# Ledger of designs, part 4: VH-VL binders against Probable septum site-determining protein MinC (minC)

Target 1, 220 residues: Probable septum site-determining protein MinC (minC), of Prochlorococcus marinus subsp. pastoris (q7v2x8)
Amino acid sequence: MKLILRGIANEFIKSFSFKNFEIDQNFFDKLITKEAPAAANLITENEKINSYELAKLKLILEKHFIKLSNIYSNNRETVLSGKSLKINSTFLKIKDLENQLPLDPSYLKKDILHKGTVRSGDRISSNGDLFIIGDVNPGAIISANNNVYVWGKLFGIAFAGKNGNKNASVASLYLNPLQLRICEIVAIGPKEKPKGQHPEIAILEDNKIIIKPYFLNQNL

## First folded at step 8 (VH-VL; framework fv_cosibelimab)

Design j2 (from f1 with heavy chain G102P)
Fold by ESMFold2-Fast, scan of step 8:
Structure j2 (fold): chain C 220 residues (1-220), chain A 120 residues (1-120), chain B 112 residues (1-112)
Amino acid sequence: as target 1 above (220 residues)
Amino acid sequence: EVQLVQSGAEVKKPGSSVKVSCKASGGTFSSYIISWVRQAPGQGLEWMGEIIPIFGTAYYAQKFQGRVTITADESTSTAYMELSSLRSEDTAVYYCAREGYPSGYYFDYWGQGTLVTVSS
Amino acid sequence: NFMLTQPHSVSESPGKTVTISCTRSSGSIASNYVQWYQQRPGSAPTTVIYRDNQRPSGVPDRFSGSIDSSSNSASLTISGLKTEDEADYYCQSYDSSNLDYVFGGGTKLTVL
């Protein structure tokens, strides 16, 4: 039996493995404080979990603003327990349960640092922040679940907050992209090209992408 | 019975690195946080960092950031602490400790300690 | 970000009561749990009090813990003092802001 913790904003995924369903709330409180997931999936094979145990887990998670979103089990009574608590619960054969587990940890790297030019036709994707030291040429596509930082010129397409993080940003030394996207909001090029080469940041406000000088914020 | 068993004493030269192991038994390794705490001769206890094995995530005290690496191998229920760029001031007994059950931000079981001596 | 201050040493006769204080330099002592560890010469520390005032199984009821918000301190009290209580005692709390375990400087208890 595994509890898979998921972060909605950045697809942060971690797992707990149990032989039985004993969870100490204080231990869990400390763990969640250090890692801030937003949702959880519970995966059990043949284990029978009753509605009382499930309700206890749900309550512990809710105290930390974590939604117990899905239960996947090869035990029909565990599925019924989940449904009785209005949790989306699905019966799966054991081989199919493996498809609900997190990918290899190396594929779940939060941040990516890329050195060099991203050329036309290239695609780079990050599950956290994406840092580019170099230019992003027209025809290149870069994306991140959180922020995109280009220490160079951005002429291609940049997609930040691809997991629904509305606070995500795109920043560059010369921000002149073909297209910007933050979450579901798309903007096509700026009307005015930057005068000179200075850092700018694109952010989402009131469902609109706005561009500001980066070094004119209140930290300066 | 829960038990943490550490590797044996080591003598190292300045500038080298040391890697100490801590093998856990009698409990569920992945369900607990493992910390490393050191104690120089005649001095108090100093927290170095921790590993949360189920997340694969380590946290370090600011003083040791950049010199300490804490890892865990769930298949062998073993945590490791590697300290690099050793100095004579790093001579100490190094303890691993498990965060407690029921839980409450305390160390319920401690390893026996590993003496690391740094001398030329 | 905060320090825990203990007296360097305390001493008392067998059968009497001794109290060791642990004062927090900033923030409330009640904001985080306080633990107490006993360390005899040549041995690893062992827990005598956890979560302010709880005793682990096997620890005599002569050991008790308390929190005093007015002095911003925690206290370990040992009644009916025995020679085997002679040890170093450390308080410990958690700094949630820095994700750090903070230890007091330790108190050497001598039973004379």
Scores: ipSAE 0.000, ipTM 0.431, lowest interface PAE 14.1, mean pLDDT 80

Design j3 (from f1 with heavy chain S103T)
Fold by ESMFold2-Fast, scan of step 8:
Structure j3 (fold): chain C 220 residues (1-220), chain A 120 residues (1-120), chain B 112 residues (1-112)
Amino acid sequence: as target 1 above (220 residues)
Amino acid sequence: EVQLVQSGAEVKKPGSSVKVSCKASGGTFSSYIISWVRQAPGQGLEWMGEIIPIFGTAYYAQKFQGRVTITADESTSTAYMELSSLRSEDTAVYYCAREGYGTGYYFDYWGQGTLVTVSS
Amino acid sequence: NFMLTQPHSVSESPGKTVTISCTRSSGSIASNYVQWYQQRPGSAPTTVIYRDNQRPSGVPDRFSGSIDSSSNSASLTISGLKTEDEADYYCQSYDSSNLDYVFGGGTKLTVL
């Protein structure tokens, strides 16, 4: 889901999830002093948001003098939750939800598939998922608003969930990055290189990055 | 050759704010993390926060949360550190430092330092 | 949240070897890389050791770093001590739980 904040000159998109929900205080303080937003719209797709989660978001916004003005969702229960809190809430189909977002040319390129080695000095960024078929060398930086998948060896820097999506993950056939970031959480690479090449996934759990084996076909 | 050049010394009154700049030259600015570290007279080094210029993401030491803001302008290869609600205890030399990604996350280059004096 | 503890001062004669310790108060010293910085009066710090035991180009091999998990400490060793080695030395590691860099209190090295 997306929170659209309307300031004096700009509209800002903050991607986040209510699973492990936490709004960055420094982000809001910085945004308010610079842009002074007075209103926000919440855009969600198929996510079900209950009235408790929505009330928490409303309260945090109101503490910063921001009114949660509208909710647009393709989930009827989320719309009902909004209406129960007396927020203008509208059910929209997926294609119509995109019309509620500010025109950001980069938003049109949601997912990126890159084939080839990402070399030192190279940078690749995605507004959705990023899928690399190849190795990511030390000195390379890859980032995504959602998930990062490397069908190869990851030695560089990977940043997933860079717009605040705490459910984002980084997966690789050989996960040995110099630095790994998910949302605001940072993990420095291991001192020793892993032996062998086995798929692993890094996820954010309890404000910590944990790494575990990643099996795509566990359900046979 | 890589250099980090900081803005000049500042004298500020309690309750005011200061903004220090750090201009990078000779290297690829956006490929590195820029940190801010201060040192009060006769005291040790204290990390304040960092920014990753390509992501626009800043992280702050808990002690300075709410008072410090770190920003970067990739087009001018310049990082900024703004500290608000200044107190006499904020009198210190403020350093910017670059953290390289290639060989293990250390501060490989430091700015010359900016003395900020907070005095009534 | 952890602290790095260093001795306030160490002294040694020219030509001898000195070792400066850096002890982590909680969590393993081996969990994160340790760097060492040298700071001469009136100057910005410079790196003498990074990633526990690596030397930057231009740093003489008299400088070495090590990790001892049993004492939960890192050490900077300077052999063949010279007068120009007089400086303050700081260890530094990363606290991934709080997303910040932790510095030791610093050690003043005097070469008598």
Scores: ipSAE 0.000, ipTM 0.416, lowest interface PAE 16.7, mean pLDDT 77

Design j4 (from f1 with heavy chain Y105W)
Fold by ESMFold2-Fast, scan of step 8:
Structure j4 (fold): chain C 220 residues (1-220), chain A 120 residues (1-120), chain B 112 residues (1-112)
Amino acid sequence: as target 1 above (220 residues)
Amino acid sequence: EVQLVQSGAEVKKPGSSVKVSCKASGGTFSSYIISWVRQAPGQGLEWMGEIIPIFGTAYYAQKFQGRVTITADESTSTAYMELSSLRSEDTAVYYCAREGYGSGWYFDYWGQGTLVTVSS
Amino acid sequence: NFMLTQPHSVSESPGKTVTISCTRSSGSIASNYVQWYQQRPGSAPTTVIYRDNQRPSGVPDRFSGSIDSSSNSASLTISGLKTEDEADYYCQSYDSSNLDYVFGGGTKLTVL
């Protein structure tokens, strides 16, 4: 069983086990760095993985901004489990599973435009830039390999440059997130909410997240 | 071995908020999922939500979305559950419970429970 | 969006065998693992069965779990019943579609 992570310059491949649900500490340490992947494919041979186990894996990956995009398996029950969770799942013979290792990363670079409020519990991930026309509520998580732009209020968690792009930014009409992340650098939101609102942009300078007005003399 | 120790009982007025703590000891806090489960007097168990402390990401049951916030502090190995806009029907014992990789994804250790009473 | 239904109460004499059922209202009971928790009055729950039929360290062989797809139910069986087994028992499964944990309503076991 292999979990292939995409969204970094060098592909990250990690083996893990469902018999005791072990995923080592180094795996998660890498997920929170500038080389964090955007998506994952699960490749299994003969191991039977049920819907409960796949849902747990899916949940853990999504909490770290990783989409479980495809399942390839030589076990038909594992494929059915994946399909039941609405994950693209394909039965392949062992020889064909090897051909899935060099995944085509072209799907990882698409920009996303989302219209509407991102609610608590919602997660949106882009492999390019992410544009939100609406508010991002507390408890929502949005992420992008490049830039995050919120034409609305940002109260949730935003992660830009998750694929190592140090030039990535997070911009919003009202920037008051629970947490900002650009590459490996994290900033926690202010304890006191801003009195007024004006557009701001967060960028990475000298390995620190710096927040400044998006436009000079723009105040709302 | 592993212990989950919760904060003491609370008496709160309707409309207020309560924040219950759950301190883990004896294991690697970051390697586990911490869930919150409540039990109203004479009623069954009800899952409220969970957090993966290693990233600080929380997920909530539909019934509690918008009113519950679950957080974790890695430096003190403590998880927190804050419930806002309290109503009399929120009177319950609140449990934290650990769900770990090595345990096979079940609640292997439970806190002792915190009684929250909502009354005027 | 499913419910787990348990009998409200069961009673049996010491030394006998008792079985508690847990029926899933929609979708297959076999689609997700089932756990069983024991709770005595004034105490936190403890796990007696996990992943359908596994016992945690320290749980006696008298406790066993099973899945029956034909009745769409899980069962907890306690053989050689002891007075100390008197407690509330809860089954629990996972709703993969909604990422929610679902508990049964609980069964009060009386040993008399």
Scores: ipSAE 0.000, ipTM 0.411, lowest interface PAE 17.2, mean pLDDT 77

Design j5 (from f1 with heavy chain Y101W)
Fold by ESMFold2-Fast, scan of step 8:
Structure j5 (fold): chain C 220 residues (1-220), chain A 120 residues (1-120), chain B 112 residues (1-112)
Amino acid sequence: as target 1 above (220 residues)
Amino acid sequence: EVQLVQSGAEVKKPGSSVKVSCKASGGTFSSYIISWVRQAPGQGLEWMGEIIPIFGTAYYAQKFQGRVTITADESTSTAYMELSSLRSEDTAVYYCAREGWGSGYYFDYWGQGTLVTVSS
Amino acid sequence: NFMLTQPHSVSESPGKTVTISCTRSSGSIASNYVQWYQQRPGSAPTTVIYRDNQRPSGVPDRFSGSIDSSSNSASLTISGLKTEDEADYYCQSYDSSNLDYVFGGGTKLTVL
């Protein structure tokens, strides 16, 4: 079986058996911080996992602040076990299970830096952080599993934390998007246009998207 | 400094229920796991269950399954333990304890304790 | 399910060293971390050792923890004994098979 971790600085695939995972619980400690909870998808082929075994896996992940969000399996009993624990569980044939895996292993740690205007109809997506040097026009869509940074004006749609990272942010030199999304929380444009042109950051606090000036102890 | 402050002592009748609170300060409440541990007079420590506030999930010891309910309110940084169908054997000091992050399964800070007396 | 067994009581004179054992009944003691808690009468427990041998801030270096695979036990060692060390000491580990926290029965330390 394979565990796909998302919503952290680096995505990765952990191949494991239940016994090995139970023994080597510490492998998550260096990849996840308590300030940045992550999400995981479990992918199994023909392996039968009962609800007790899944409950143990779920608890171990949650103690490392990882939410077991989805189970994809070619074993119907494993799917039923997941559903009994209220985990979104889907039966997939072996060929379809491969679609849940990243195609290029080198991409798992990849941030994207884009230089130039993102125009209406353009779409840019990143598995890590997304950095844009330029403006994002209305009708453009940009997304990242972690943070979105726009070194320019943001007028389009920005989606950060798209795989469950609630600590993700969207920052821009001029933040006036058509829509912001952080994880599952959506905000349709700021009600009030920024009074001045100054950098702002959007973050998720108390399950609500909050926009504030970007105050850092940095000399940029 | 991290502190866990619990509600005051309770005297309850057999068959009733009790709800004890534990307010956390000195850290991000949702970034920690809160356990409940009890100690009957002259006896040792006994784990009852835990809650992971960020996910809203609770896990219980088999002995207490069906009688204990652990909840959390992230807005007030408070965890609650409710024990129903009280018996005289439930007379004990009830502690909340914060679990360290990760795979250690240890308690790093403890509340002061709440004495619950069950008497007829 | 496993049990953690501690001696009911130990005693030693001020300035000396005492060791309290915690023996696991089944499975390896090294399979899960062991912690140690100190409890004085009328007080809440406080952590003196976590993750086998690590000391929380504020706990003196005369407190130490160790694991002995040959006896399948963990030990708490207190050197330079002081009268304020008189307390009950509990070991604790985790049972991954039953998703349960296991405490030892406790050891009463008397400083003569």
Scores: ipSAE 0.323, ipTM 0.694, lowest interface PAE 3.0, mean pLDDT 81

Design k2 (from f1 with heavy chain T57K)
Fold by ESMFold2-Fast, scan of step 8:
Structure k2 (fold): chain C 220 residues (1-220), chain A 120 residues (1-120), chain B 112 residues (1-112)
Amino acid sequence: as target 1 above (220 residues)
Amino acid sequence: EVQLVQSGAEVKKPGSSVKVSCKASGGTFSSYIISWVRQAPGQGLEWMGEIIPIFGKAYYAQKFQGRVTITADESTSTAYMELSSLRSEDTAVYYCAREGYGSGYYFDYWGQGTLVTVSS
Amino acid sequence: NFMLTQPHSVSESPGKTVTISCTRSSGSIASNYVQWYQQRPGSAPTTVIYRDNQRPSGVPDRFSGSIDSSSNSASLTISGLKTEDEADYYCQSYDSSNLDYVFGGGTKLTVL
């Protein structure tokens, strides 16, 4: 069986067995950091897991502030056990269970590095980080599932964290965009030009977009 | 003036690793990209990877993925290229080269090169 | 990945004009900027052309670059050839799909 752990920044896969229960508890203790997972999906194949065993797993996860959100299994008794604990549980055939696993990143082209000016009417989208070496003119739109970095002036629209990553950021040597978006939060560009020509970074804190200086030797 | 100064020649045995340094002087280190390009004797130029210090990101050519690691130390304005599991075919001159925002995004300065010889 | 193909060698007499081609195997040559580097034996490369057709300070105006979409090629043209132009020349572009710098195989220019 596999636990798919969904955190603020990433997904983790943990193979799990009740025979190695103590080892798995120690794993979760070590995982609790700023990057800690907040939710989990459980995928089992033909394993028959009773409600007592599922309740133990649920309690361990809750002890670490992780919600057991969904169970997917090719065993109908395991699905019933999950439903008895009020966990969203779905019966799936073996081939469909594979669709619940995260995609292998090695088969995806995530990050994009673009060299040159992004002109009015241009649109660049990345499934990972987006790096622009050049200016982004008014009327251009750039977007990324993770971070947006502009090694130049940003005057257009920048959208970071478009897949729900609240830790995403937008950084630029001159941050004066028409519009910034991080996840679902939108900020209209400043009414007056930035006073400095130093790098700045926009991040999401308490559901607000905050802009501050970008320093390599300081924590962001 | 801007200069890229590399570490000296190395002779290594097959299976070992080599780490070449590239110290930048005269400019703001974080304002440019540092690439590593190699050239085997009598052969052409081959890009190995780059590091973008301002973003903390490194990118590697597919051929070298898993064998090469490029790092940067902002405090000393030095970039490093480490190549592991060396073979005789890795005998080459290794260059660092700078590509900067203010320079028009071409390799405007090159290091003098470091000869790495891999032999038993 | 794409490759950039250059002739292995070209020769021309002093005072004449020579053109070195750089052909992209897939995708448009105009999709990414092309640079040209000059390398003399025992020396590191130096840039003679950047961003398709721009010259760095100190490079004589005898050096020029161009893009021809019909042949999917970039060209380096050197007019008024001098013996000091004898060197290896490399074109270089960027593969944004693979985040990779691509060099041509190099052209040996002999001035005889």
Scores: ipSAE 0.006, ipTM 0.465, lowest interface PAE 10.2, mean pLDDT 80

Design k6 (from f1 with light chain R51Y)
Fold by ESMFold2-Fast, scan of step 8:
Structure k6 (fold): chain C 220 residues (1-220), chain A 120 residues (1-120), chain B 112 residues (1-112)
Amino acid sequence: as target 1 above (220 residues)
Amino acid sequence: EVQLVQSGAEVKKPGSSVKVSCKASGGTFSSYIISWVRQAPGQGLEWMGEIIPIFGTAYYAQKFQGRVTITADESTSTAYMELSSLRSEDTAVYYCAREGYGSGYYFDYWGQGTLVTVSS
Amino acid sequence: NFMLTQPHSVSESPGKTVTISCTRSSGSIASNYVQWYQQRPGSAPTTVIYYDNQRPSGVPDRFSGSIDSSSNSASLTISGLKTEDEADYYCQSYDSSNLDYVFGGGTKLTVL
């Protein structure tokens, strides 16, 4: 399923599931000071979404000043769920759902700078490097096609090099993640907290994620 | 100056319903979310539900689903909480409280409270 | 669902520092922001801390908040204790799974 936000300079496609809700906090932050709610369209294929799940999504969006305006689905039960909540809901065949999508997202690498805490349930994704000024809480997921830098504490899940870059890294002022991923390699966080307080970097060496002190100034 | 002003104290019989109002002033009513929180005498705070006035969306804590109805009238900048099938255990001070959009789910302003006493 | 557990009461002398804890029963305390509300007798609650450690305008810097993931708890610390700080203090977080606001049981602060 995809959530399309409208009413901002660029239309944005968000992929999510109800168990792993992925809403980019940057979009909410940009909309908070607007005079009118932003609009969103939900596009689903054959998955069934019941009225309770849909009402939860509707509420979450509305708490961020976003109106769930339309639902387009190839599942008639999902359409009925939307209609029961008085959302404009339309059954479309799979081939016709494409006509509801905006322009494809750029495949060019774009760095993202996010200021603020990334909370449980939040997801931030970058096509280039991702730089966070703030903490990443447990239950949050951050990801980048290249490097992930957290100028704060990392407690959530961080994924670097998600487009196959084995030279990607994850760095943080306090590196204690639930899970680290670099390319296809996964490392689960340690059972005990880090004993020292210093910046650390996770890199991929010999198909293993290795954590070592981070050098902020590199001349090599 | 932002203020939430609630209706006055009420005494109700078991089995009846009560409707408490919360009038907002000093800001744009539709620009925030209104929650209702109650507090039984000598007890802690308990969230009942919320309404997002601009969307007309109400959401309730599971304990109160089916008994509570929260509504809003944007023309009068007033939110309402109606609780039905009252029991003596519903005796409490009922507060309305404000939350901003995207605010991290905290209450920045509270009404003065409305005491509802359920007795026969 | 989770619960937030606070001590029922704490006491301290004027000028001293007091700390009130708020422990989360399941899931990480750092998963959602924690707020702290002060309620004096006969009054509505007011916010003294939001977003774990931020102070609203008008709240003195004697009030501070912190998170300790190792004990799975949040803490409210009040330094330079004054008699006007006597109140009930409530922590509050948000249950994102159930879209529910969770309050701690409250702590009565007595300034001796």
Scores: ipSAE 0.341, ipTM 0.717, lowest interface PAE 2.9, mean pLDDT 81

Design y1 (from d1 with heavy chain V50Y)
Fold by ESMFold2-Fast, scan of step 8:
Structure y1 (fold): chain C 220 residues (1-220), chain A 121 residues (1-121), chain B 112 residues (1-112)
Amino acid sequence: as target 1 above (220 residues)
Amino acid sequence: EVQLVQSGAEVKKPGSSVKVSCKASGGTFSSYIISWVRQAPGQGLEWMGYIIPIFGTADYAQKFQGRVTITADESTSTAYMELSSLRSEDTAVYYCAREGDSGSYYYFDYWGQGTLVTVSS
Amino acid sequence: NFMLTQPHSVSESPGKTVTISCTRSSGSIASNYVQWYQQRPGSAPTTVIYRDNQRPSGVPDRFSGSIDSSSNSASLTISGLKTEDEADYYCQSYDSSNLDYVFGGGTKLTVL
């Protein structure tokens, strides 16, 4: 289930249960004004929401001055529940429900592929994997929620797993960054510069950043 | 200054209904929540229900479902609480209270002076 | 559904500090904001603390609120106790699951 606010903010609420629904008071305090009611759309896939639960959600939203305006669902009973409360409710196939979501680059465009040198002062951030075909110069900053791959030399700052993904990695044809971070763990400069030009990968093991050869000649 | 002014004391017979008014002045009415809270003699505070005037939405405590009705008239900035099928146990001071001038919901920032309703034969 | 439990009465001498507790029966006390209302005899309630620990303008700084997750309780503390602090005090929170306002039973503060 996804709740989309119009006019104030676009947010996603994945779960709702009458007994376990909790209001994030801090979120609503920051984003809603009592003088300007907002509108919201509810999107569900196959989830069944009965009339009682839907009425409770409507009351919670209206207490925060949000009008529940439209319901889109692939569950016919949920659509009937909405119609019984005089809310515009539409049955849609699952693939068509995505068309009701607002455009959010972090949600829709996870991976980034960048071609060219990332120069001092440049910043590139990805919400998925980041792939660079080129060098990352000193003074450049690159980051990703998942992995960072540099098909070139990495001399700048690289930040992988910025959303808490401990399995994230940073790989480069020549790994010599000013600063490397995976999740909350930071390594500032390499203790030893790589021997010659060979690919390496940095990973997080036991809360330590470990650097290993990556695609180094491994003859069987 | 925001002020909530309630109607005067009433004496009612068992089985009758009472309608108490709460007029808001000195501030915005429609976009705030107006609650009703009662207090029987020597007892604690008991929430009865609320209304959000701009939406016309009202909600009631389970105990009062079916015999309390809370309404609002935006043109006069007045909220009403009507309690039907009165019993001697309904003898209480009835308060209206407004919610939220700080941007935070869930607390009563202004209270009416209270209306004593006495139910006796 | 939860209950808020307060001591029936507390008493203390002028100039001292008194603390009134408000214990939540189920779910975390930190899950919802707690407010405190003061009611003097013959008067309507007035807010002395809102959002756990915030004080409205006009309320003396002798009043403070706190939350203790280990005891699942909120507390109202009044320092420098004065005779005019003698009143009934009510805690109040919100039940998001039932869309219900919950009041504690009230505590009578006597200043002697």
Scores: ipSAE 0.041, ipTM 0.584, lowest interface PAE 6.5, mean pLDDT 80

Design y2 (from d1 with light chain L99Y)
Fold by ESMFold2-Fast, scan of step 8:
Structure y2 (fold): chain C 220 residues (1-220), chain A 121 residues (1-121), chain B 112 residues (1-112)
Amino acid sequence: as target 1 above (220 residues)
Amino acid sequence: EVQLVQSGAEVKKPGSSVKVSCKASGGTFSSYIISWVRQAPGQGLEWMGVIIPIFGTADYAQKFQGRVTITADESTSTAYMELSSLRSEDTAVYYCAREGDSGSYYYFDYWGQGTLVTVSS
Amino acid sequence: NFMLTQPHSVSESPGKTVTISCTRSSGSIASNYVQWYQQRPGSAPTTVIYRDNQRPSGVPDRFSGSIDSSSNSASLTISGLKTEDEADYYCQSYDSSNYDYVFGGGTKLTVL
């Protein structure tokens, strides 16, 4: 069981036990000094938690200005308990809990900005958007849960929406990848090279990867 | 200062129901967690159930499930415990008690004065 | 469910130290916090110890709590006994498996 703080950019995961309701006092002190609204997600595996225990946790968090926003559990009774309290509650299998939800503090840092060439054999992965200022060479692999933006030439492999976001995109100043992936959909390098050096974006339309011109400006 | 004030003593017949009240003053009632504990004459303390008033969420001891109902009215800062199908064995002093709010829950920091319920034939 | 077992009665002279035990029948005593309540005749209980060993404001430092994992027990210790300490004492813990608050049977302390 994990209690994950969301909505505070650099706050980290807390371990929580219903047996003691122990929560690190320094954690709440940090929240107060940041003066930002806070939300928490509760992740449980097979544990059954009744509506009283969830309501008690909800009350404790609200006293510290934290909203219990989502519950993810592999126990259907725990999900029902959460729904009875009007908390967004979702049943997930254990493999999905492990892969889709943050499991360590690094997952709270979602977006990555990388400056420099990504060379053959290099791999860069982001839990949010990935922004590369540089070229991605053949044999390099870049991936993101959301969007991939390459402010340079893309010759390697790019994977966007790797955790199921079908609205994810891959954009580059010169889009000539060995392979593109958006969610589960794969496209092997374009049959024809770009007609010139201008920005293009790859998106999912009707479960197919479509490449079209992209206008890179603030009014897009 | 937190204070819990309970309703007065009651004499009830077997098979009837009793509803005991517990009025809170001091602090913020919506942040309270209130339990009900009874004590038969010359016997020990026995937990019956609990409520979180702000959410209307209650939980009951297995022995009392089906017979006890705990409710709260935030507008009057009052919690209620209703026990149905009364038997002579239900003769006891009934207490309301508040759980602490320091993050170390599951202890009772303030208690009501108690309400004697006598079930006689 | 587990049970908490206390001695029915203990007695000691004024000025001396007394210890009241609270033994858990199944599962570790350390699995959940233990609280202690004092009940004088005709009165509602009051908290003397919470979270194993913490004292509420206004409770004298003569009252202390401890946990002994080897005997699977919690203890309430009262030093410098005074006649006003004469009361019934109850331990209490939480059964997270059944969502129940469990009380010990109570111990009558007599100050002779």
Scores: ipSAE 0.335, ipTM 0.716, lowest interface PAE 2.8, mean pLDDT 81

